# VH-VL binders against c3mjb8: the designs that were tried, part 10

Target 1, 104 residues: c3mjb8
Amino acid sequence: MRIKNKIKKRIIELIELAYITARKGDLELAREYIKLAEMYSRKGRIKIPLKYKRMFCRKCYTPLITGVTERRRIRSKILIRTCLICNWQRRYVLSRNKGSNKEN

## First folded at step 1 (VH-VL)

Design R07 (framework fv_regdanvimab)
Fold by ESMFold2-Fast, scan of step 1:
Structure R07 (fold): chain C 104 residues (1-104), chain A 124 residues (1-124), chain B 110 residues (1-110)
Amino acid sequence: as target 1 above (104 residues)
Amino acid sequence: QITLKESGPTLVKPTQTLTLTCSFSGFSLSTSGVGVGWIRQPPGKALEWLALIYWNDDKYHTTSLKTRLTISKDTSKNQVVLTMTNMDPVDTATYYCARDFPYSSWLGYAFDIWGQGTTVTVSS
Amino acid sequence: ELVLTQPPSVSAAPGQKVTISCSGSSSNIGNNYVSWYQQLPGTAPKLLIYDNNKRPSGIPDRFSGSKSGTSATLGITGLQTGDEADYYCGTWDSSLSAGVFGGGTELTVL
């Protein structure tokens, strides 16, 4: 358990470091940090929190920085995120009411 | 007290398969974050990292020997087994098993407790 | 081919200070934590340093580690005859998905 907490913290630190590295223009190194974070997630059987998963491209692992490495567009209540490096797209349904899109 | 000990044949003929067992006490591979690895050292040469297995059954092998190496664990027996196929005289070495320190960072490895080593000679 | 480069030998007198370097690349030392090992003649290696600069219980303050960029350094102060040994650095290589050791450095205490 202590180890899982350490691994989770390191996963988060790596993703944050990747984001900073990408902002400085080193996209290749940033991708390496993201791949390391995914390796830690796999090794520890610890899920990357959704907030942090949304910080990088699921196809090429480039950190997603709006206006730099990603483009965001809203069309008909759908957010479309486009990676400017590999052209990967993901669509997110925008709820009209924050309370209406939660089911467990 | 934590101990690890290697066991297996001391003499192997070329083309045969080597099987080495690491038996340990004082810790369990059911504990999160714990791993056991294998390292070898030919006479008068450097340490060579071979393989590592973690509590969650994640396995890693050195690239140069990956097709020849198998690592497995028996958590109930406190054992880790290394198998290497198609032995050659250049594989003559002292083989060590060691525990990966569970409190070290996962961006690396740290072998904190080592077995005494077992010498394997490959000769016809 | 060695992925991590160490000098093959280093020597110093008792009481002196010595440093042993370990040079790699971004896929290993640059992105990962370094450990250091001491191997006395005829014995199994002993962990001296983990996570770049941390000492396990029982390792004296004379031993220290540091890392800068793609290189790591082991420092030994107050050198003793009992420090005469082979020293190895080790780290994870993300490109290989495997651990790697340096080629080792023989420390002679003259």
Scores: ipSAE 0.000, ipTM 0.584, lowest interface PAE 14.7, mean pLDDT 86

Design R08 (framework fv_regdanvimab)
Fold by ESMFold2-Fast, scan of step 1:
Structure R08 (fold): chain C 104 residues (1-104), chain A 124 residues (1-124), chain B 110 residues (1-110)
Amino acid sequence: as target 1 above (104 residues)
Amino acid sequence: QITLKESGPTLVKPTQTLTLTCSFSGFSLSTYGVGVGWIRQPPGKALEWLALIDWDDDKYHTTSLKTRLTISKDTSKNQVVLTMTNMDPVDTATYYCAREGYFWSGKYYYMDVWGQGTTVTVSS
Amino acid sequence: ELVLTQPPSVSAAPGQKVTISCSGSSSNIGNNYVSWYQQLPGTAPKLLIYDNNKRPSGIPDRFSGSKSGTSATLGITGLQTGDEADYYCGTWDSSLSAGVFGGGTELTVL
């Protein structure tokens, strides 16, 4: 599994690099890094960890930076995330009992 | 800079109720994913998690002390208050408040900034 | 009663490497991120590691964390006398709906 471990590490590095790149204002390059991470995930049959999968828009691949490229709203224990670039939305049920977010 | 500071009585008699206040600055407890918790440490013993209150006013308490503990917040004053009823000499400890980092997946569950602690002695 | 188990003590010489284990169950370490804290005598605990293996700003890379299944490990390389402290692991227990700490490990630098 050495190869798969290297691919997984590269996927994580690419997503983190995309986030830093978006913070510096280069959204186009950031999206390319995310697309590359998705390619490695698909070809390597390695799931992107949920934490990293939630760092970018599933529709336009822009890294989600609260107050910059993303808006977050909380209503009745539902977190609503909105991509400010393409208007993609996702709803999450907030729960500590299972130690993870539930997706609607 | 984020700071937290505990305040309350340093001496408590058996059977009395202890009230401790955590005053903080540099963040708001209305911010998504943030909580403030209380931890205690008897002299020479381990850290014991007591209670937590989060941005959404959800409250959590350790099972062994649940009937004795209440936790509340005043977001406008940047304060979290812990009360513990029926104090006993075994409750003598240093009491800490700390900020909980909780981001994204809901799995962070760590105390990133701690107060200096306040020592509470229970004796007659 | 401890939910997370740590060895009570560990010791090594300056410059050596030491590891501290933390053992739990699926309801805590198995499903939640692990943090580690350093407590120097007479001081409040300080966050050393969060999210299993990440360091806050100001924590040297001599400190590392890892998690496998229901156990976590804190590694310290290049031991210094200033590392003498109590070390605690911490996480959330989903079945208890509460935070939990290990019993602590006293590190002595010989």
Scores: ipSAE 0.000, ipTM 0.558, lowest interface PAE 18.0, mean pLDDT 85

Design R09 (framework fv_regdanvimab)
Fold by ESMFold2-Fast, scan of step 1:
Structure R09 (fold): chain C 104 residues (1-104), chain A 123 residues (1-123), chain B 110 residues (1-110)
Amino acid sequence: as target 1 above (104 residues)
Amino acid sequence: QITLKESGPTLVKPTQTLTLTCSFSGFSLSTSGVGVGWIRQPPGKALEWLALIYWDDDKYHTTSLKTRLTISKDTSKNQVVLTMTNMDPVDTATYYCAHSYDLLTGWYPFDYWGQGTTVTVSS
Amino acid sequence: ELVLTQPPSVSAAPGQKVTISCSGSSSNIGSNYVSWYQQLPGTAPKLLIYENNKRPSGIPDRFSGSKSGTSATLGITGLQTGDEADYYCGTWDSSLRAYVFGGGTELTVL
């Protein structure tokens, strides 16, 4: 499992770096970091941890920063996230336990 | 023990296609995380990465030469083949193939290298 | 148009210490692992350092690597005449989607 741990750590580092880069205003470079993380995930057959998977747009790979690159709305216990760059949307069904979400 | 060896013509005329073969032992391209890359070095100049192929047949090429480069593998023969079309005197260089192992793309260290094969492009 | 910049040459006497720098940007050294390669005259390159600061089996601890921000450094202590070679840094460039090498540094042991 040493190899998988190495890849998982690298995926996390890339996503964190992408988020920092996006906050500094370089969305293009941030997208490239996210694409690299996805590539490592696919090649290594390592799932991106759900927390980190939720940090970027699944369509355009822009880091999702609420009020900057993302809009969030809640309707009838459904969280709707909208990427302001490409208009991608993802719906999260808020479970009966209010602190958890399921992806549609 | 990992060994690689390049083979191909030592002389190529302008406009011809170059075909180089990397033959290796001590590892398999069926093993997850394994890749083989090609790097060249013109006389007195720096190393230049050309292409990389992975165990899953995923391929990468340097952007400036992508239209001229093809990389392929024959896992059963333990070989990787590089072709470069429309050769020019500026393509005169020593060509190396090298092993890498990691599941990360692009930052694989090239840990074992072939001895290199010199290719001169001249009329 | 090198994306990784190294000094063209460095020199020192036997027993001394040298450092070789490699400067890049956020798309390469800033985000990715750096490797260093040694090329003795007339030979293929040999991996000296990988993952910024790790040594392969058989590489003596006189060779060390470090990385800070968008720059990497190779350190060599206790210089020997056999260290006279060209040294290259290398890493992935996320924007180019390509592996890139520095221009190389010629080490002369005088």
Scores: ipSAE 0.006, ipTM 0.627, lowest interface PAE 11.5, mean pLDDT 85

Design R10 (framework fv_regdanvimab)
Fold by ESMFold2-Fast, scan of step 1:
Parts: C-alpha cells; sequence; structure tokens
Structure R10 (fold): chain C 104 residues (1-104), chain A 127 residues (1-127), chain B 110 residues (1-110)
C-alpha cells in the first residue's frame, strides 16, 4: 500500500462528502471539507484530479451544484461557470472533440 | 432507521477477557468517513472514550487502555467487536457503541462526533 | 486523567438561561470541532451539537454552541424541567490520537 494512493483516495472522498453536505444545506461545513482536501493535496504534493478540482469554487471553496450554488451559461462556444456565493467565474472553451475541454 | 445495539456477557470475572459486539442497521461501514466507536460509563461517573474503527479499517484506542483493547469490524455483517483483556472490578460500567465519523486521518485536524448511540449494555466485574 | 474541564454543576430556574463551559488546549478544542451530548437519567447520551455550533434535526434552537480559542460553550435558553440532565462536551485530541470527553456538567432546573 502506497501512502500517496491513500491520500489521493481520501482527497476524493472528502470532496464527495462536501458535495453531499452542501446538498443538505450546510455550505460552511462543506467548505471546510474542501479546504481539508486542499491541505492534503498541498502537504502530500498530490494533485487533485481535474474532475474533482472542477467540483468546487477555487476562490471560496463552496461545492459547485448547478442551480443551487453555481450558474452555468454558454456564450459563443464558451462555458461560463459562476459561483453564486462569491461571484467567482471560470471560462471553459468547448471543444469539438468528444469529452475534450480546456480551462482558461 | 439507524440503530445500534450492544451485546455480550453482563458478568465477567477478574482477569478474564470481555468481548462485546455492536450490531447496527441503516448504514454501512463501507461508506467513506463513517466509523463505529465504543464509550463506557462507570456507575455515577463520566463518559470515557475507548476506541473507534473507521470504514478504511483505521483504528484508534485510548492511550491508558491501549494494550488491553482490540477493535475490529465485519463490514458484511454490520458488526464491530471490542475486546478488553485482564478485566478488573474498576472496569464495571455501561458500555455503549455509537456511530462516528472523521474527515481527516493523517492531519492533526479531525472532526468526529457520535450521532447515533446504542442503548448500552451493563458489564459487572466481580468474583 | 481529564483533558477537558467542565463545571461539575449548574442550576437555574425554568425559563432562564444557562451557559456550560468546556476548556481544553490547542491539541483538542483549539484545532478540532466540538460536539455536545445530553444524557437524561438512565438513558444513553444524545447528540445536541456538532461542528461547534450545528444542531441535528429535532434539536430545538434554544440549544446553541460556540467556540473561542481553546474553549467551547453550550448555551441553553428557556430552560424546561425536561432539560435536567448531564451534559458532556467531546472532541478529538490530536496529540493523543484519541477522542476525549469532558467530565460532565449536571444541570438542575429549580
Amino acid sequence: as target 1 above (104 residues)
Amino acid sequence: QITLKESGPTLVKPTQTLTLTCSFSGFSLSTSGVGVGWIRQPPGKALEWLALIYWDDDKYHTTSLKTRLTISKDTSKNQVVLTMTNMDPVDTATYYCARGYRYDFLSGYSEYYFDYWGQGTTVTVSS
Amino acid sequence: ELVLTQPPSVSAAPGQKVTISCSGSSSNIGNNYVSWYQQLPGTAPKLLIYDNNKRPSGIPDRFSGSKSGTSATLGITGLQTGDEADYYCGTWDSSLSAGVFGGGTELTVL
């Protein structure tokens, strides 16, 4: 068993737990779970997988749930995600490729 | 919905080993972050934390009793077992199992609390 | 040995308010979340507060929690006779790698 694999698994589990917690309405606790996942990532020098990194606001650490804590908008082939808690925005260029996305 | 129940002997002789089983329903120890712990309370005294096991088989024991305590789980049976060796009359207490959780195993920062408790089982240690 | 200190008893009249303190150190309350438990005579403990100040479903809002530095506080307003119980604070101790409880506080409503 490898310590880095254990840490990576726990990072993923913390982010998933944060999402469940946010859906139950406790955004403060959900943000603490995300902050803890970020701490594991930094101290263990393990990158959060891109899929999970896209699940929370990078500024305020609120889990991004479309229609609840996040607004999504498409303009000119660009996906614009807006955090409804802190107004953080991230733009993604929509690729023609199947499942390919780019972050700016 | 969520229930826990302790079972085991109600009378143990000094020097013997106590084995208690916590049987639960309404949740699984395969769920991330979930654990089951044991707490005891001697008659008229305070709650004393004993041990805790998490979904990933991570185990913790109170330092004063660590060499006497063993905790294990059987996830498929929804059971957690506590074993305590070399019983003494001072170990007479009500023993509780409870569902807990923790979101950090490796750092010094841990959230844990017991949200559902069993009814408790009274264990008397006497000759 | 006790690592979290609570007053052994508190008392007040029905309808009044009380505050129960829980004092620890940086290795427990200072760096971890605090929970509070109510134990009615002859019953198992029941969770009252988790994450310093959150209430589980079914716990009335007259129960509240707070934390400052290495101390935590349970507040109870509008006291009722049914609140007579022992109250325990609990947290994790990072130095011990173990959970810890306070010594308990007996609340009398007279």
Scores: ipSAE 0.000, ipTM 0.558, lowest interface PAE 16.9, mean pLDDT 83

Design R11 (framework fv_regdanvimab)
Fold by ESMFold2-Fast, scan of step 1:
Structure R11 (fold): chain C 104 residues (1-104), chain A 126 residues (1-126), chain B 110 residues (1-110)
Amino acid sequence: as target 1 above (104 residues)
Amino acid sequence: QITLKESGPTLVKPTQTLTLTCSFSGFSLSTSGVGVGWIRQPPGKALEWLALIYWDDDKYHTTSLKTRLTISKDTSKNQVVLTMTNMDPVDTATYYCARGPSSFEDYLRSYGMDVWGQGTTVTVSS
Amino acid sequence: ELVLTQPPSVSAAPGQKVTISCSGSSSNIGNNYVSWYQQLPGTAPKLLIYDNNKRPSGIPDRFSGSKSGTSATLGITGLQTGDEADYYCGTWDSSLSAGVFGGGTELTVL
């Protein structure tokens, strides 16, 4: 129980550290921190919360920083996020008064 | 105009469960990135963050009260509900709901609560 | 227990300048944006500063924010009697996966 909580804290800290590292320009080290977080998640059977999963590219593990490692475009109330490193894309519905949000 | 308003019982007995509803207008929890949270303030004391729910149903609770707190939403009614079990006199406080992030850009980086309800006072007494 | 530390009170005369500090750690202020809130007596808190140093519409420029390392500061210049209030810093704590507030600072304008 307590071990799982410690692992979850470490996963989140690694993702935050990766984001800061990427902001300082070290994308390779940032990717290694994300890969380590994914390893802890996988081996510990602890899901990365969706908020933190959305902070990095699901394909190449680069932290997504708008205007630096990520391009964001809005088309017809759809947010399109593009990783500038590997061209991975994800779509988010930015609608109001709709039944549910959709991703991808 | 964006408004939030808290509603629920003003008096609760020890050991009972508190249920508070936050009703809002001028925005929707169907919008990507939007979140609504709960904060409380005992008389003469500091603000205490309680819980937050995002548009995609992702939920967060303060560690000290996690086993007692449940947060849920009804997107079609523009409502967020907080439930707290096993009420004690020390839980006497003004309870606020507030909008957290207002957009997907805010959601990933910003943690400010930009619009607050007026608060509802809950007294726990026998 | 509080994870963000503020002085319990500060005081100054009208027209003076004050600063209110907020001290945390790497898991909160060190890694995340800081917000500041003003709470006038008997009212709900009002967002005063967000993203470390940005003002919402309607907030005068005599209010400013800054962040360095694991500490944040709220600056108020040209103090007015209407500034008498409690001031709170707030941020996200990555280790707790939760929002956190400071203990608050009561500003008295003499």
Scores: ipSAE 0.019, ipTM 0.712, lowest interface PAE 7.1, mean pLDDT 87

Design R12 (framework fv_regdanvimab)
Fold by ESMFold2-Fast, scan of step 1:
Structure R12 (fold): chain C 104 residues (1-104), chain A 126 residues (1-126), chain B 110 residues (1-110)
Amino acid sequence: as target 1 above (104 residues)
Amino acid sequence: QITLKESGPTLVKPTQTLTLTCSFSGFSLSTSGVGVGWIRQPPGKALEWLALIYWDDDKYHTTSLKTRLTISKDTSKNQVVLTMTNMDPVDTATYYCARGSPEELWKYLSGYFDYWGQGTTVTVSS
Amino acid sequence: ELVLTQPPSVSAAPGQKVTISCSGSSSNIGNNYVSWYQQLPGTAPKLLIYDNNKRPSGIPDRFSGSKSGTSATLGITGLQTGDEADYYCGTWDSSLSAYVFGGGTELTVL
């Protein structure tokens, strides 16, 4: 059990470190840290928290830094995130209809 | 008791291929998390890691020698084999095999070698 | 080329304390666990410290490890003549996808 707690801490540390490393310009090393975090998450059966999962490209594992490795665009009520390295895209619906209006 | 022992030729000519076998007891490469690696040491010089193989057949090689190195395992025989092609006099060294980190999830971050063979000396000369 | 830097030698008298440094970078010591190995003359290396500061069973508490930033330190207290050996640090280097050892430090006990 102690091992699982240590692995959870390392997963988070690796992702944070990858982001810092990418900001310093070393994208290749940053990707390796993300890949290691993913491996530990999968083999240890420990979910990566959503906050940290959104910090990197799901296809090429590059940390997503807006204006550097990522482009963000808003069209209507949709956020579109694009990885500038591999062109991976993810769409997020920003508008939450709390009224009686139907979503079309 | 965990033991490892290296075997192979003690003399190799330039351009030949070296094949070394690591035979071990007291543990199995079917056990999750365990690996076996190879490390060499030229006379009077530092330890140099060469390669490592894990229970799941995952393999790693030092970048400078990667094209020359092959590592394989025979789990049923408790053996790991290292092959190095195109031997050169600078490859003269004592070659060790050692058990790699026993923890499944520390493969790349907490690499350590807890039990070592006695080493076998390989001289490369014409 | 060495990725991890150690002093080539250290010396002290019996009963004294020594520290051996190991300096690296973010891709190795800064982000990974460090191990230390003792190699007595004519013998194979033996694991002294793993996971920065843990001792295997049978290793006396005179041996200790620590890590700060991109550097690690091996401490030996109560020096004995039997401690004369070469000491190596080792860790995984994420940039090289390889395990790396330091250049080694020869400890002489006067």
Scores: ipSAE 0.014, ipTM 0.643, lowest interface PAE 7.0, mean pLDDT 86

Design R13 (framework fv_regdanvimab)
Fold by ESMFold2-Fast, scan of step 1:
Structure R13 (fold): chain C 104 residues (1-104), chain A 125 residues (1-125), chain B 110 residues (1-110)
Amino acid sequence: as target 1 above (104 residues)
Amino acid sequence: QITLKESGPTLVKPTQTLTLTCSFSGFSLSTSGVGVGWIRQPPGKALEWLALIDWDDDKYHTTSLKTRLTISKDTSKNQVVLTMTNMDPVDTATYYCARDYEYDSSGEYVYFDYWGQGTTVTVSS
Amino acid sequence: ELVLTQPPSVSAAPGQKVTISCSGSSSNIGNNYVSWYQQLPGTAPKLLIYDNNKRPSGIPDRFSGSKSGTSATLGITGLQTGDEADYYCGTWDSSLSAGVFGGGTELTVL
């Protein structure tokens, strides 16, 4: 579908632009790009790919950049991701093999 | 009052490049959802979809001819140009430009609501 | 290569009903909207039906469209001699990223 493909392209471009913008230090503008991407997703009924959805905070929409806007900790085989802007946390259960984690 | 009109040469020699211009009025190709396409029809044969350009400058071409086709727009002049290389007598046809309108995301809408009158191009030596 | 298949011709008497089929696949008719065009001899095509079953202003209600699965149908009731024309179905093909037309159907009113 041409229009659905255009909407999906815009969603991805907006998220990528948000990451570039956040790396330049403009977190407010980066959040606005993420919010706009979510609006296109809702209006067009196009799901944000999981890879991109996991790259920003679900509460404050800040792009999650490890060591800058995100902290990651491992405790008792659990990966804990923390947004440093709004303190949102998500926990992932890790198996004995480091590549196995599951989102809560 | 939406109108489209094709212009270009009526006679082309084999191996030459054909350039056709679609001049339109009553709408803008900067309007979201709007496109202009090219369709051709050899004498006594079926309509064949060729190419489309839309408001975002996205370009689409029929797979059988894509290496020979170029489509471009000049939004300030209200024109869309189709170029077709290496013309052959089998390319003799009436060439139409038409307005495409895609207005929602529930499905692909490929309907041409306004058509030009067509311009006949004969390819012969 | 045929992508959308139509019967090459159909015929019926004045006042009768005729249907014209258009058969495709999931990448075109199955997932996209179908349009129909009427081409009178010597003229440019004219839009008859869009969005599977909608009529533009000026098209009489004796023209109708429908879609089921990967096939579409154009119906014409109360046939008139002025309906003699070629009829084309059209849609988008998602696999080709291109528009496609059927091969056309010549309608003769006997």
Scores: ipSAE 0.008, ipTM 0.653, lowest interface PAE 7.9, mean pLDDT 87

Design R14 (framework fv_regdanvimab)
Fold by ESMFold2-Fast, scan of step 1:
Structure R14 (fold): chain C 104 residues (1-104), chain A 125 residues (1-125), chain B 110 residues (1-110)
Amino acid sequence: as target 1 above (104 residues)
Amino acid sequence: QITLKESGPTLVKPTQTLTLTCSFSGFSLSTSGVGVGWIRQPPGKALEWLALIYWDDDKYHTTSLKTRLTISKDTSKNQVVLTMTNMDPVDTATYYCARGDYEDSYWEEYYFDYWGQGTTVTVSS
Amino acid sequence: ELVLTQPPSVSAAPGQKVTISCSGSSSNIGNNYVSWYQQLPGTAPKLLIYDNNKRPSGIPDRFSGSKSGTSATLGITGLQTGDEADYYCGTWDSSLSAYVFGGGTELTVL
């Protein structure tokens, strides 16, 4: 278990580093950091936390920076994220989570 | 190492409530992105999705049966429970529970990667 | 009522190739990723393809998936007797807020 926690921390650090690198304009190096994070995830069978999985394009591995490498649009309670590099899109139903926290 | 197993009554009388439990190991429903769904299959017919519960307690039910279905989880016991009210002979089916990996999407990337063996429920008098 | 349409049956000889189609609409296949499931007689379904065209570990490369517009396709090459099964496509339907399966296709190998 301890080894998995150490690998998970490394995965997170790689994704954070990729995001910083992309902000500085080095998209190719940023993609390599994300690919390395995914490799650790797959080989270690450790899930990338949802927050961090949402920080990069699933198709080309470019970190998703709103207005720079991604476009976001909201239409009829659906969030549409578009990667500006490869045109990958993902749709999120914004009303999905309304039931989970209503009782708080 | 990931396993799921359905349990509950194999025989139910018309108008009674069915309660099925899915017991699992090798994963936790406290983990972000994970969900557990219920699917049924009447003899010789197609698969029909019934309900889904996510790690964050968000719940979905098929619209045709929504008023009859309740899904809940007990994260500490590694269990998901489905109840279906007012059972009818047409509800006779094999009932499966299955794990979904929803880690990076709220709805777009649904698929069921591990399935229980199924439990057969017969509804008759 | 089914929202995803599959042919009820397909057949071919051993060693041949078959293609199974799954047709939907913009609210399901058009906007969402497609999975394929294999159900051998008397067994639970098994995931064959996820995210349109990806194979889980242990699934031979003779199984493939593709998606175009509102339709998805499962391809099986080098057909074997052990491939006789029911095949189901599945995806999320955003208008129904529900997961939907196709009606299933019975594959016969003769």
Scores: ipSAE 0.000, ipTM 0.569, lowest interface PAE 11.2, mean pLDDT 84

Design R15 (framework fv_regdanvimab)
Fold by ESMFold2-Fast, scan of step 1:
Structure R15 (fold): chain C 104 residues (1-104), chain A 123 residues (1-123), chain B 110 residues (1-110)
Amino acid sequence: as target 1 above (104 residues)
Amino acid sequence: QITLKESGPTLVKPTQTLTLTCSFSGFSLSTSGVGVGWIRQPPGKALEWLALIYWDDDKYHTTSLKTRLTISKDTSKNQVVLTMTNMDPVDTATYYCARDSDYEEWLDYFDYWGQGTTVTVSS
Amino acid sequence: ELVLTQPPSVSAAPGQKVTISCSGSSSNIGSNYVSWYQQLPGTAPKLLIYDNNKRPSGIPDRFSGSKSGTSATLGITGLQTGDEADYYCGTWDSSLSAGVFGGGTELTVL
């Protein structure tokens, strides 16, 4: 069935649109796009691809733009991402390989 | 310390319903991004993903068994329960529960596993 | 049925290098991160690699992972007898809305 592929494409499009919208300064509208993407994910039983999930705050749904809506800090081989809007925080273990540490 | 442990009957007759409980400590399903899933492994065969429940009660089931499977949680008791209806000898397997994600929600990996409980389906 | 394909077995001598492949499609490996699990005989699986190429605390650096397109690879260098185990790849399948595992690869150290 093509329905799930269409829903997945809409999820991705909404997240990309949210990121662009946030970069233009409209955080409230950007959050609404993310909430809509999550609704499609939940109703369609389709996981959001990891690279797109890493583009927004899991608590307040603000797109994460480094130095604008997000702070990143490295401590003892751990990358700490902090949302500057709601103070939500995630930790990632860093490897030695530069390519393996890339996030989208 | 994070631990998970499966419990339930070790012997089930054909057509009966299996109920397995996963009891865990060291984390809570009230934490955003955390989930607990069930995986089984028939003797000498591959791991088979069965079901997953997240902190927000969102539920997923393998397509081949979805009409037979239910997954539920009791956040206050730190328990996740799997039920599987109409058991058949081919459902004989070791059943595992495992925690989904530690660093980011919706990550597709199990970082801590229970020891497994063996369920034999026989008359 | 298997959605992710692994070779059923692989073997090498101590000190050698082995690679284990895991092949999928755009709806699983092509869209989502890959994990690898090690299962020693008679034990529960243990997380070996997550997020395509990251190691949990306690996993030696001789274990590595990579992903390209719709396929993933587990690499083991400096092979040891204690590495004899079944190895499974795992990911999410967006079209099935479910997790999937590979069929497993039995590693024998000759």
Scores: ipSAE 0.000, ipTM 0.590, lowest interface PAE 11.3, mean pLDDT 85

